# VHH binders against Flagellar brake protein YcgR (ycgR), part 24

Target 1, 263 residues: Flagellar brake protein YcgR (ycgR), of Thauera aminoaromatica (c4kar8)
Amino acid sequence: MAELSTPSPASPAPLDGGRGDELEKFTLRGARQILQLLQDLITHRGLITAHTGGGHSFMTAVLKVDEERGRVVLDPSPDPQANRRALAAPRLTCVTQLDGIRIQFPLVGLGEGQDKGRPALFAPLPAEMLRLQRREFYRLQVPLAHELSCLLKAEDLARKPVEVSARVIDIGAGGVAVVVPTGAAEFVIGGTLPACRLALPDGEPIELDLEVRNLNRQTQRNGTEQLRVGLRFAALPRAADTRIQRYIFKTERALNAKARGGL
Key: E = the ipSAE of ESMFold2; O = the ipSAE of OpenDDE; V2 = 0.75 times the mean of E and O plus 0.25 times the DockQ between their complexes.

## First folded at step 4 (VHH)

Design C27 (from na14 with A33W; framework vhh_7n9e_1)
Fold by ESMFold2-Fast, scan of step 4:
Structure C27 (fold): chain B 263 residues (1-263), chain A 119 residues (1-119)
Amino acid sequence: as target 1 above (263 residues)
Amino acid sequence: DVQLVESGGGLVQAGGSLRLSCAASGFTFSSYWMYWGRQAPGKGREWVSGISSGGGSTAYASSVKGRFTISRDNAKNTLYLQMNNLKPEDTALYYCAKQDWYSGEFPYWGQGTQVTVSS
């Protein structure tokens, strides 16, 4: 049986630098609002991407809110290196999505210990949380069953052309995030990948140019590391834009129907 | 324009104390997390301490925990670092930083204030 409708993977990347002032109006600072939002993440089993800086992140979840100690309890990574990076970081930037709403919050003062005999990470309750409902920041988490892929035209370390089939993990109006096989290609932030092919379930692959926006080495919940690449649509023909938007709408509608007690 | 101006550094004997200040302008100080970092001669920048927008959450690097205290006065747009039981290894240029709160990067740094701890 399926659980409540949640994103297939957690939202991947923090919002771009220079947007801080714009985003203050969407920031929750009330203690009751913060506690309620954290509880919603627990209830819906929201997967969180915790960014530790330096292009590294790991998958986690809020397991518990300890109101007496003013702390959240987080699921540690099975990779000890990911946990060491997190504990050494000045802050974690936590990113998730709940029913199309982007949620982002900082955690500072991360520690480790035990919760009821199990390893756990602890952090003070965040003083603020971003809750963003704007369409330009919406990312559809691609259902695993759709097996969405993008054939990337990239270069190896010797600058020789290579083709890499990458799994699409999320998609929005402005771009996609993909998982790239380890060692398959080299990427440079700001670099352009020409004539890539995005495969959608219905119809022929879409040929488009992609710009590398971000790179993240993410430790998964099973302890394996994967390279996640954020890609912007550099030049998108109207027909391609229409097909991508149609896919997003159709998939979101299907997920919403499932969440309302369909299937 | 974001402006951060550090002060309060100086020469002090081991075991002594100093209080650093950072005067902030050009942004809504009370809405942002603020940080102290330092850079010792011949070394990279390292994080020292951080404080939330309202002052309710603080964090410290293990090397300074129990000896340093970060605080802020939002009415005065000022960040503070109280440094007690100073050690020679605390010798560094100390920076006030405004982190971009959504990206996790530190694009805004002050010019720094020099702290020198003699043995």
Scores: ipSAE 0.006, ipTM 0.345, lowest interface PAE 10.0, mean pLDDT 81

Design C28 (from na14 with A33D; framework vhh_7n9e_1)
Fold by ESMFold2-Fast, scan of step 4:
Structure C28 (fold): chain B 263 residues (1-263), chain A 119 residues (1-119)
Amino acid sequence: as target 1 above (263 residues)
Amino acid sequence: DVQLVESGGGLVQAGGSLRLSCAASGFTFSSYDMYWGRQAPGKGREWVSGISSGGGSTAYASSVKGRFTISRDNAKNTLYLQMNNLKPEDTALYYCAKQDWYSGEFPYWGQGTQVTVSS
């Protein structure tokens, strides 16, 4: 009973039950606040994952805010199919991170044209932006230099066991996002991957069960396609949770120290 | 636990109409944007229509704009798709979907309801 009353941080898998009301206090609706946040994303050259629906997304960035016309200018994908999906979508759900804070906003009414003679995507300024500063929603973007990996135990197209070494691109209290080569394994939302191994610096790999929460075919800025898999920690011992939190803390502190040292 | 149950599909002749329903449970339906998608045999999933949480805004794929109407009844936790002037190319499994606010993706899909348009 006490175990049931004190669930693992990974236990609440879906973002359900009054989530819209809970997120209201993190939602920016002031025009000046929205403009400032978009300018901050430009200044930090923040990469944005734009979800076009149907499990598809592409990587983009805000290139410019046109305050006079009330619109944003986005970097188009070099993949024409990704751009066609974006233009056909009712909305893009844009997800990014600024200083460890998760930023999410919708773009509706996407169009295409040119900016300074180069192809560009245009959308009206969002009426709202979500700024999630709660630790439970925090995701550390894993530095490429750390070469953080997770060995996944999955199945191939013929349902035979296969082991895939996946690069960890972000990590939080409840799970990881990994990138796998297209076709390396078959993933099913809600499926469990048992006895996977998360390799953190300074210690033995952490053995854990992962649940597939989302799948996204992401077109990179260079036009290549990757499969991004969102994985929830199905059950995480306190010792493993402590190691993950320590890694997140130390890495964030080191990144902040390096950024401030440049000033 | 999010559950989405679609109904209302069937066999219909070209030019006919169908009304699809999606019964939602396990979450606060009125707080979320909802969507309809479809998958034809041998093809990937295609987005069809979307509606805002309060019902004040709707959007449609170009292939269905002017023929389909999305609506919702928040008191009944139900999403609808009114399909008029159906074409053979509309033959597909239709499913409703809820986006995950955290990921922005559609991890919550129903089992779907089959629509077959003859001739």
Scores: ipSAE 0.006, ipTM 0.195, lowest interface PAE 10.4, mean pLDDT 79

Design C29 (from na14 with A33E; framework vhh_7n9e_1)
Fold by ESMFold2-Fast, scan of step 4:
Structure C29 (fold): chain B 263 residues (1-263), chain A 119 residues (1-119)
Amino acid sequence: as target 1 above (263 residues)
Amino acid sequence: DVQLVESGGGLVQAGGSLRLSCAASGFTFSSYEMYWGRQAPGKGREWVSGISSGGGSTAYASSVKGRFTISRDNAKNTLYLQMNNLKPEDTALYYCAKQDWYSGEFPYWGQGTQVTVSS
């Protein structure tokens, strides 16, 4: 049927660990490139969100790359439950950012032990790392000092309307990630939150419709749990898009200036 | 849009076998890593197994390694879990999951298929 669109069997093979062929050009598989990127994460003390599955994650960091044994050393969570979940997982999906570039990689075969007398998690070097340089994948980590918030129009467990003020932890062209207090509201993946209000510096809150994309219970560095909600901009007026992009640009420039010493 | 439908669960005696299936729709199945998880009554979710988009790499939780085998048929948009030498401790609701590439999170889980292993 000419009207039916069916993918060709001869289409290029999908990428392992990725979104198919479109992400292959952003995937590093060279041992030298992988080692260099991991060293860059160590140098910049990059915080990594390690997803252990089941909607759970914990904050970690690469402490060391052991090239001779072909493994990475990770900072364990102060929460023993988070470490047990990580060790029980068939793989971790590690997500971080370095100067606006999204970095994602799998770790398989996680073990525990000690490094120089301190508790540590160990994993073989990843065979691949994704490094996304495109503007559409850029996510600005929101500085705590900015106190960026989004007033969510959600529902409680009884389906009654409730308003929740959530802290914005990252923001990009396509959406925001927020932290919500445990039990504050019920979220359904794929559900729409209408008329939410995003508070940016330099003006009135922006009214937005947000779609729930993901939910994750994250164990923080201090051992506490928080609910992280990923929200997509369902519809974004041009004026709102301009204000969001301006905030991202100005904040990125300010962070880059600070990193260079600002003297 | 994204839909995952598990099947193949049931009641089985200890030492027996079951094969679970997960029918995927609403996305390009062959482009994504897929996972099996489980949840027993009164316990948290536990990852069981994962498989790469092309099927060339697999991983297993220590509790099931050597007994379970994950596989996929990209032509049929179907994920499988072959479970051998089942134990009463394997009793749980089994569900498949797709990872969101951008966040690394798992925004969609199937509804699950119940596996009950009697002694």
Scores: ipSAE 0.000, ipTM 0.188, lowest interface PAE 12.1, mean pLDDT 78

Design C3 (from na14 with S52Y; framework vhh_7n9e_1)
Fold by ESMFold2-Fast, scan of step 4:
Structure C3 (fold): chain B 263 residues (1-263), chain A 119 residues (1-119)
Amino acid sequence: as target 1 above (263 residues)
Amino acid sequence: DVQLVESGGGLVQAGGSLRLSCAASGFTFSSYAMYWGRQAPGKGREWVSGIYSGGGSTAYASSVKGRFTISRDNAKNTLYLQMNNLKPEDTALYYCAKQDWYSGEFPYWGQGTQVTVSS
């Protein structure tokens, strides 16, 4: 009995279809979602590994989406034998990644043709695309100027209730990382901190239950120790989720604009 | 030197119960939060449950919540895990662990006690 594991987003190997039920939550079947994702691959010039079976694969890219004919146009391999294998295959399994997100989709009915006088491969639009979102790995580094804080309700080393104002150092869809002075409170991995208050710019603090996920010591340049605490949002109301995602999006846009020198 | 010695594992049928014990020595047991972790064949170690130094607060992995109960006896320097309604998926080597407070790492692990749940 073989053990099946979900590969990392960067892995070029196809995911096993025997785990279809576990992958259903990550499968896109809407025509507009499929078209948008394929267009994103064109915009970012994403390299695709196309598996033709029998351990054979070649590198390709989506050159265009022909919506009127319901087809994708692919860059052929410079190896004629790879193209012959692809055309003879009953199915191509295409694997790529975009911004750390693994994307996988089948192509059936591959044909050969020309696009603007250049050799090209074409296939009907896929009926499904797998998109493995890794939202739990994405973390925005919080700019120091934002002075983001979270008021934690915890216990001190004598197990007496205390409130600790912690600086938020990173934030994502699933949680935050904060720093506290060493010894300010006791934390237990998996423990819940109830009714904590996350202060975002623009608006009242968000009241949240936070679960402790990890603890790491940090040493400052002056030798002072701080404790880094990773916290998961245990239950996140839709309004709070929207505010957090808006903050992340707005901050990323501002940082990207700054990096491009005001473009 | 920190020493952690687990016991109480064994072979049990699905739906059965086991109580694990961890005897701690070489440190002030009552001053530290304690944890149970497990490792199934071919998999990494995963966290199962934790308990604060004085026993007043506990935490559980979602896979065991409602079925397992962590407790401690600070006078006996002993940590316990009561496991009820065991499932084949609970088959693993179970470890007692002491987290280093300042580093956040688990540098001290016991040798483990094997739990095998048959269907």
Scores: ipSAE 0.000, ipTM 0.287, lowest interface PAE 17.2, mean pLDDT 78

Design C30 (from na14 with A33T; framework vhh_7n9e_1)
Fold by ESMFold2-Fast, scan of step 4:
Structure C30 (fold): chain B 263 residues (1-263), chain A 119 residues (1-119)
Amino acid sequence: as target 1 above (263 residues)
Amino acid sequence: DVQLVESGGGLVQAGGSLRLSCAASGFTFSSYTMYWGRQAPGKGREWVSGISSGGGSTAYASSVKGRFTISRDNAKNTLYLQMNNLKPEDTALYYCAKQDWYSGEFPYWGQGTQVTVSS
């Protein structure tokens, strides 16, 4: 094959650390996983807010999954105008929760009809569903004044142990992003950095194991290159988790108070 | 003109071994971290293993750790994956990948090499 070919659509990849797409790791594209998640929404009688664009939405629910026809069956709104807006929309964005986890998926090609003699809305099965913990989504941009750092234990190009003090640029319930000078250490996606030390205000550094999730080279405005490293908390003791969450919450409150004209 | 050409796949009995190779050309191989990934029928791509530019650091997916060994020969511009104690669940198309340093993207340039493990 010497001719120009169109690339295949991207699949959700365990190699997505290479894309740097924050939401990709929470995106389900496997047909079985999508079917199971939709079935879980039926079992738990989950209410869905369907956004039709233009600031409009309506409340619905999945009534059943029709695997034979590759369709979901939805409960129509009691408001006829909401149903007309939904049918006219090029896409619906459906948002719900299951066990505290935010679930979001698109529906395209909505139609109307009957299911066992009752009005129903039909749509093809979504090609993707987002399954997102609210804690995992939130990332605090760390104020520069906090001088938040993480001492990383890594290896250099000669396989010698090296300690790198990296500045923490953002932090969430599941991990941190840090910046290091290019060439300071070798990192491999999926590699574990044991016994790293996260320095938070108001106490001793937290010792924790970090897993490398993504790597991205960034050129700063002064022309210097830095490596951005995304790191996941591999295992986190409850006391450490509590302290990290308190830092995030306290810093959010302080930033919100400042933004609202407080001290 | 970056090229990655995978080889060494085939049909093997459960408990058997295979050695995959990836011949790299069109870039300075010794300057890049390299990876192996796989895609089973009906499933998304799964990261399998990675190796740093100098070979000093390696990482493995939990499903293959202890059974697979990644290695490289920078003088020959070749990446390897030694697969031991193969299971039917290892059946997949295997790809080698180079991460782009600026975008973080994982391009795929070959057809991959098919590994089929019979029970």
Scores: ipSAE 0.030, ipTM 0.564, lowest interface PAE 6.0, mean pLDDT 78

Design C31 (from na14 with A33V; framework vhh_7n9e_1)
Fold by ESMFold2-Fast, scan of step 4:
Structure C31 (fold): chain B 263 residues (1-263), chain A 119 residues (1-119)
Amino acid sequence: as target 1 above (263 residues)
Amino acid sequence: DVQLVESGGGLVQAGGSLRLSCAASGFTFSSYVMYWGRQAPGKGREWVSGISSGGGSTAYASSVKGRFTISRDNAKNTLYLQMNNLKPEDTALYYCAKQDWYSGEFPYWGQGTQVTVSS
């Protein structure tokens, strides 16, 4: 299926290029709009997953926009191997989220150097940025304080059944993204993980079947590698769907109230 | 170096069957999830099927489920795709791929094997 190759909007995995025509209406190409969006990422300290190809990625952030030189300045990975992969890549695909809206943009011509005496990566300003604004693509980034987890039932690399407690990093109407330690379990894209248990606040865990949609290795800012797994809800009961939607709505309201706490 | 060599394609009439094979070398075949993908003329690549390292878990695209069967022989380092009840829309170049444990995308394919289904 073509849709199996398209991850959730909040997932750090890049969107399928075959959907380019459908995504055109969400693509920003104006220089002022691009500069404003990059500045918004700086202001909100938006974490960016930079994909270097071959399923490799690392966590970065836009440190500043150098308008005079037409460049963005990025935070390098503490993992030298991730930085080498990035510098060798013909193109980086950067994925992030602001207020539930997926943002994706390419960077070409990455270089390394220093900014104010600290190591930095530099790239020309992107010619385009994707900003997806539709509700069905909405994903809530789960606050770390909520400690949401999903108990996955899978097989390890020796074909033995294992239960993996995975941290939920984003959630939407159609699924979740979770992180697991590299090598903890074997995942088949398109495969079903039966009888998994999603732990939401204020209730018992929800038992559900999850379909594996995508896999991506991510190098964290501390240099630790983890596997990000995109999972689709299969045959979700109405009661479970209601609880998930309530959690999303309640968390959005709390985050909005916190953001305007000075008013 | 990883090498994957597909075979078994050909011209077949609608409703017919074909069995594709993929001979793997250069890596420990029995330790990796394997996939079949395809690319129709003028279209992008699409995922068709996947199989776990031990063969106990399989997955299929909705368009082929019930008609195609993926299997593997770890002793022979070979991946198979049994295709039954073929339709004209199954016409494509078929590729096998090794899962890089960290890829949400298919890795680079070999030359593939052409399947053409006449109406």
Scores: ipSAE 0.422, ipTM 0.809, lowest interface PAE 2.5, mean pLDDT 82

Design C33 (from na14 with S31E; framework vhh_7n9e_1; at its last look DockQ between E and O 0.49; V2 from the best seeds 0.00; counts 0 for: pae E 2.3 > 2)
Fold by ESMFold2, look of step 5:
Structure C33 (fold): chain B 263 residues (1-263), chain A 119 residues (1-119)
Amino acid sequence: as target 1 above (263 residues)
Amino acid sequence: DVQLVESGGGLVQAGGSLRLSCAASGFTFSEYAMYWGRQAPGKGREWVSGISSGGGSTAYASSVKGRFTISRDNAKNTLYLQMNNLKPEDTALYYCAKQDWYSGEFPYWGQGTQVTVSS
């Protein structure tokens, strides 16, 4: 069939590690919420990657929102070919972050023109915006001096069991984020690490099962690569939950006291 | 550029088996974790399975655990999904995906291969 020989490519949106029906809870459809989020992007001068399809993208920003005409004004690319691709695209998929939260929204009907005598791109306000705030709980940033650690039981590149002592960089009621040297162990999103041990100051380490929720490579200032691993607590006994909450509370109190004291 | 090409889909009766392949090019395959996802008609994308870069760690959605097996051959730049005991609920477009480890997003995926399981 001709349709099968030239199928439309999949949406440029990336594969989300979560369930598709769960994305609806992160989708803003109210006009006032959309306007406020766009204004926040303007205020923070957020840089946006605009995907035009076919693997092409360009950097842009929202310059202003024209509420009366119901449109956004975008910064054009200095590359004329990128602007031509954007104007030819049936849909522009905009991706950015605001305070560490991923923001994604479509723009359709992109046009060109001038704003205050300077080239600009225009589009109707998006009908929806995705704001992926996946953390439901507060996350304490662990002070570096605490050297809080989590012993992970994983496998190395040779498929042999290894134990990796990972530094904990944040902790909350639902999980931790840790860092390890790249190559120290193998991880996959959705994988479970059984019988890991979280070391807290107030007793023996907590034995718990962890689920990998995200992975990011980072390059440190000294050029060394490390891997940031976001981990969710699987089933957490009440006693373990109490100890974790106590650590968070005590550490928050200490940090707040230091922030109020002069140095 | 990154290219992922899925194959091995088809029409199969319930209880049958299929083996999907994903041929990868344009990147160092052995350095990346790889994933299978699926999308049933009228539904959102569903994560199915993942495998670490060296193959030492695997993960499965609860709906397929015990029936599907993810594997990879780094010498052949190929990702596999062995699907056994197929059910009508497994009917979907199956695609492989590569994570961009620096952004944490999944901007790279194939066009998919259709799996249809009849009763």
Scores: ipSAE 0.440, ipTM 0.827, lowest interface PAE 2.3, mean pLDDT 81
Fold by ESMFold2-Fast, scan of step 4:
Structure C33 (fold): chain B 263 residues (1-263), chain A 119 residues (1-119)
Amino acid sequence: as target 1 above (263 residues)
Amino acid sequence: DVQLVESGGGLVQAGGSLRLSCAASGFTFSEYAMYWGRQAPGKGREWVSGISSGGGSTAYASSVKGRFTISRDNAKNTLYLQMNNLKPEDTALYYCAKQDWYSGEFPYWGQGTQVTVSS
């Protein structure tokens, strides 16, 4: 059931392996391309969701690439259970994003040790990395400095209305991904959150009806749990669409200018 | 190990009603949103309905909204689907499903219960 089992473009969940033939043109197999992409993830301090199988995942990052030994070094989770699951897994599926482009790669043969006296996880370099450059998968990673938030109107366990201020972590033409503390409200896939308010830097909050498309719990690098909620814009008015597109365009332009000039 | 066992299906005439049940075990039922899906002969799986962990929020496919009601009894680890005003196009194998909170995938499905609606 694609609606229930296929991850959305905004989801940190792995893409369906049955689409492998379609994704071949986006697969990097050259050693130098793989090394460069991993180095770009290090430079941008990209956070990686590592899926260990059995429905478990944790947040990590590439600390370094050891070209001579042919391995990648990862930041371990502060949660010892997450690290034990990772070490026991025959394969990790790593999902991240760089400059709005979805990146996915496997790691096999994870081990533990130390890097410069600090605990680390390590694995052989992946033979392949998926880099999806399609427009449909583009999501702007919202800069932390923008403090972009969405006030969600949801229900708690007692069916009482609650308002939850959620941080927007990415935004695209069709929706947003937000993070909330676990237990803040009840969510169900397919559920509608009416009259939510998306706060953009350029003025009044935008009132939107949002549909829950996916739900993921993640253990963050500081050991806390967050619920990531993927939300689709339901019947987006033209004026709201224009403001969201303008925000995306201006933010991407500013990020590109900063990367080129460096302020 | 997660186990989901559906029951309550059967043969019914158009306009009739059925109540499906799903008995869950192997996990803390009250912590998870639960879902009903269906698969008609020769067709792919279709999402039907969902209910949040505490029962406060529900969702329905447009094709069943107003006719089906999802509910749960967390004390009995049981999920229900009350199906009213059944139509021949509702004929399908009905599945109970549990989403995995960490991956967001649906790796846990029951064996299904057959619903056949005659004209």
Scores: ipSAE 0.514, ipTM 0.849, lowest interface PAE 2.0, mean pLDDT 83
Fold by OpenDDE, look of step 5:
Structure C33 (fold): chain B 263 residues (1-263), chain A 119 residues (1-119)
Amino acid sequence: as target 1 above (263 residues)
Amino acid sequence: DVQLVESGGGLVQAGGSLRLSCAASGFTFSEYAMYWGRQAPGKGREWVSGISSGGGSTAYASSVKGRFTISRDNAKNTLYLQMNNLKPEDTALYYCAKQDWYSGEFPYWGQGTQVTVSS
């Protein structure tokens, strides 16, 4: 009796008509690859949002990978209630970013204990890790100091037109990711936001149409939730494209120079 | 637990119309954008339409734009898809989908309702 492996509900195909199978190319299942990626998260001290279900999450980090025992060690929440929820959850969905690439992995079988005398959460190594390099284009993480913003023309819950000033957190040739307060406007994946205005440091805002490509709720360090909106440039004039590319290039150079100790 | 139950599918002739419904439970329906997807025989799942939580914003795949209309009744926790001028290429299993806000993924799908359009 061949156990019909219930096809894991394939993530909806990308809005661009791509096959759900495309996610497989971004899924790591090799033990070595998974270990390496977890080690990279440790090295970079990547903060992880662990989702416990029911709209609850907490911030954690991978503290250690125990290869001998085949487990990952996580930093527990300072909130005991969050830890209880985590332990009660049949599955944690861990979400993080490394080098601008979204990483997602499930943890199953969470337990609590101590690592070197400190409280810790333990879980078996994930069977798979999703490394979403979905972006055809390099995305620059926008320095906070640049204060890039995008004026979004959207609708509120009452279907009233609203303008929302959104902070740009990353930018690439193909689009931007922005953050907005929860409830500031209504969004839908695949929706178009017409005549938005992207503010760059080098001049007048760029008017452009944006398409919503993804939506994520993010919990900030202070516990406040915000909405991350991934936006594609639906119609970008050539002049605007040039300006965006110039900004990206200039910023990358500056960041690299700083990283090299030159500034 | 999140539950999505699709209905309203059936056999229809080309040029005909169907109205699909999706009954949602196990979450605050009015707080979430909802989506329709479909899977044709031998093909992967594809996005069809989306509607914002309040219903003010809608989106459609190019293949269905102008023919399909997504709507919702938050009081009834129900999502709808009015399908007009159906074509044989619209033949598929239609799914209602909810996004997980935190992961951004779509882990929640119903069992689907079969739509068959005959030539």
Scores: ipSAE 0.843, ipTM 0.955, lowest interface PAE 0.5, mean pLDDT 88
ESMFold2 (binder alone), look of step 5: mean pLDDT 84; pTM 0.840

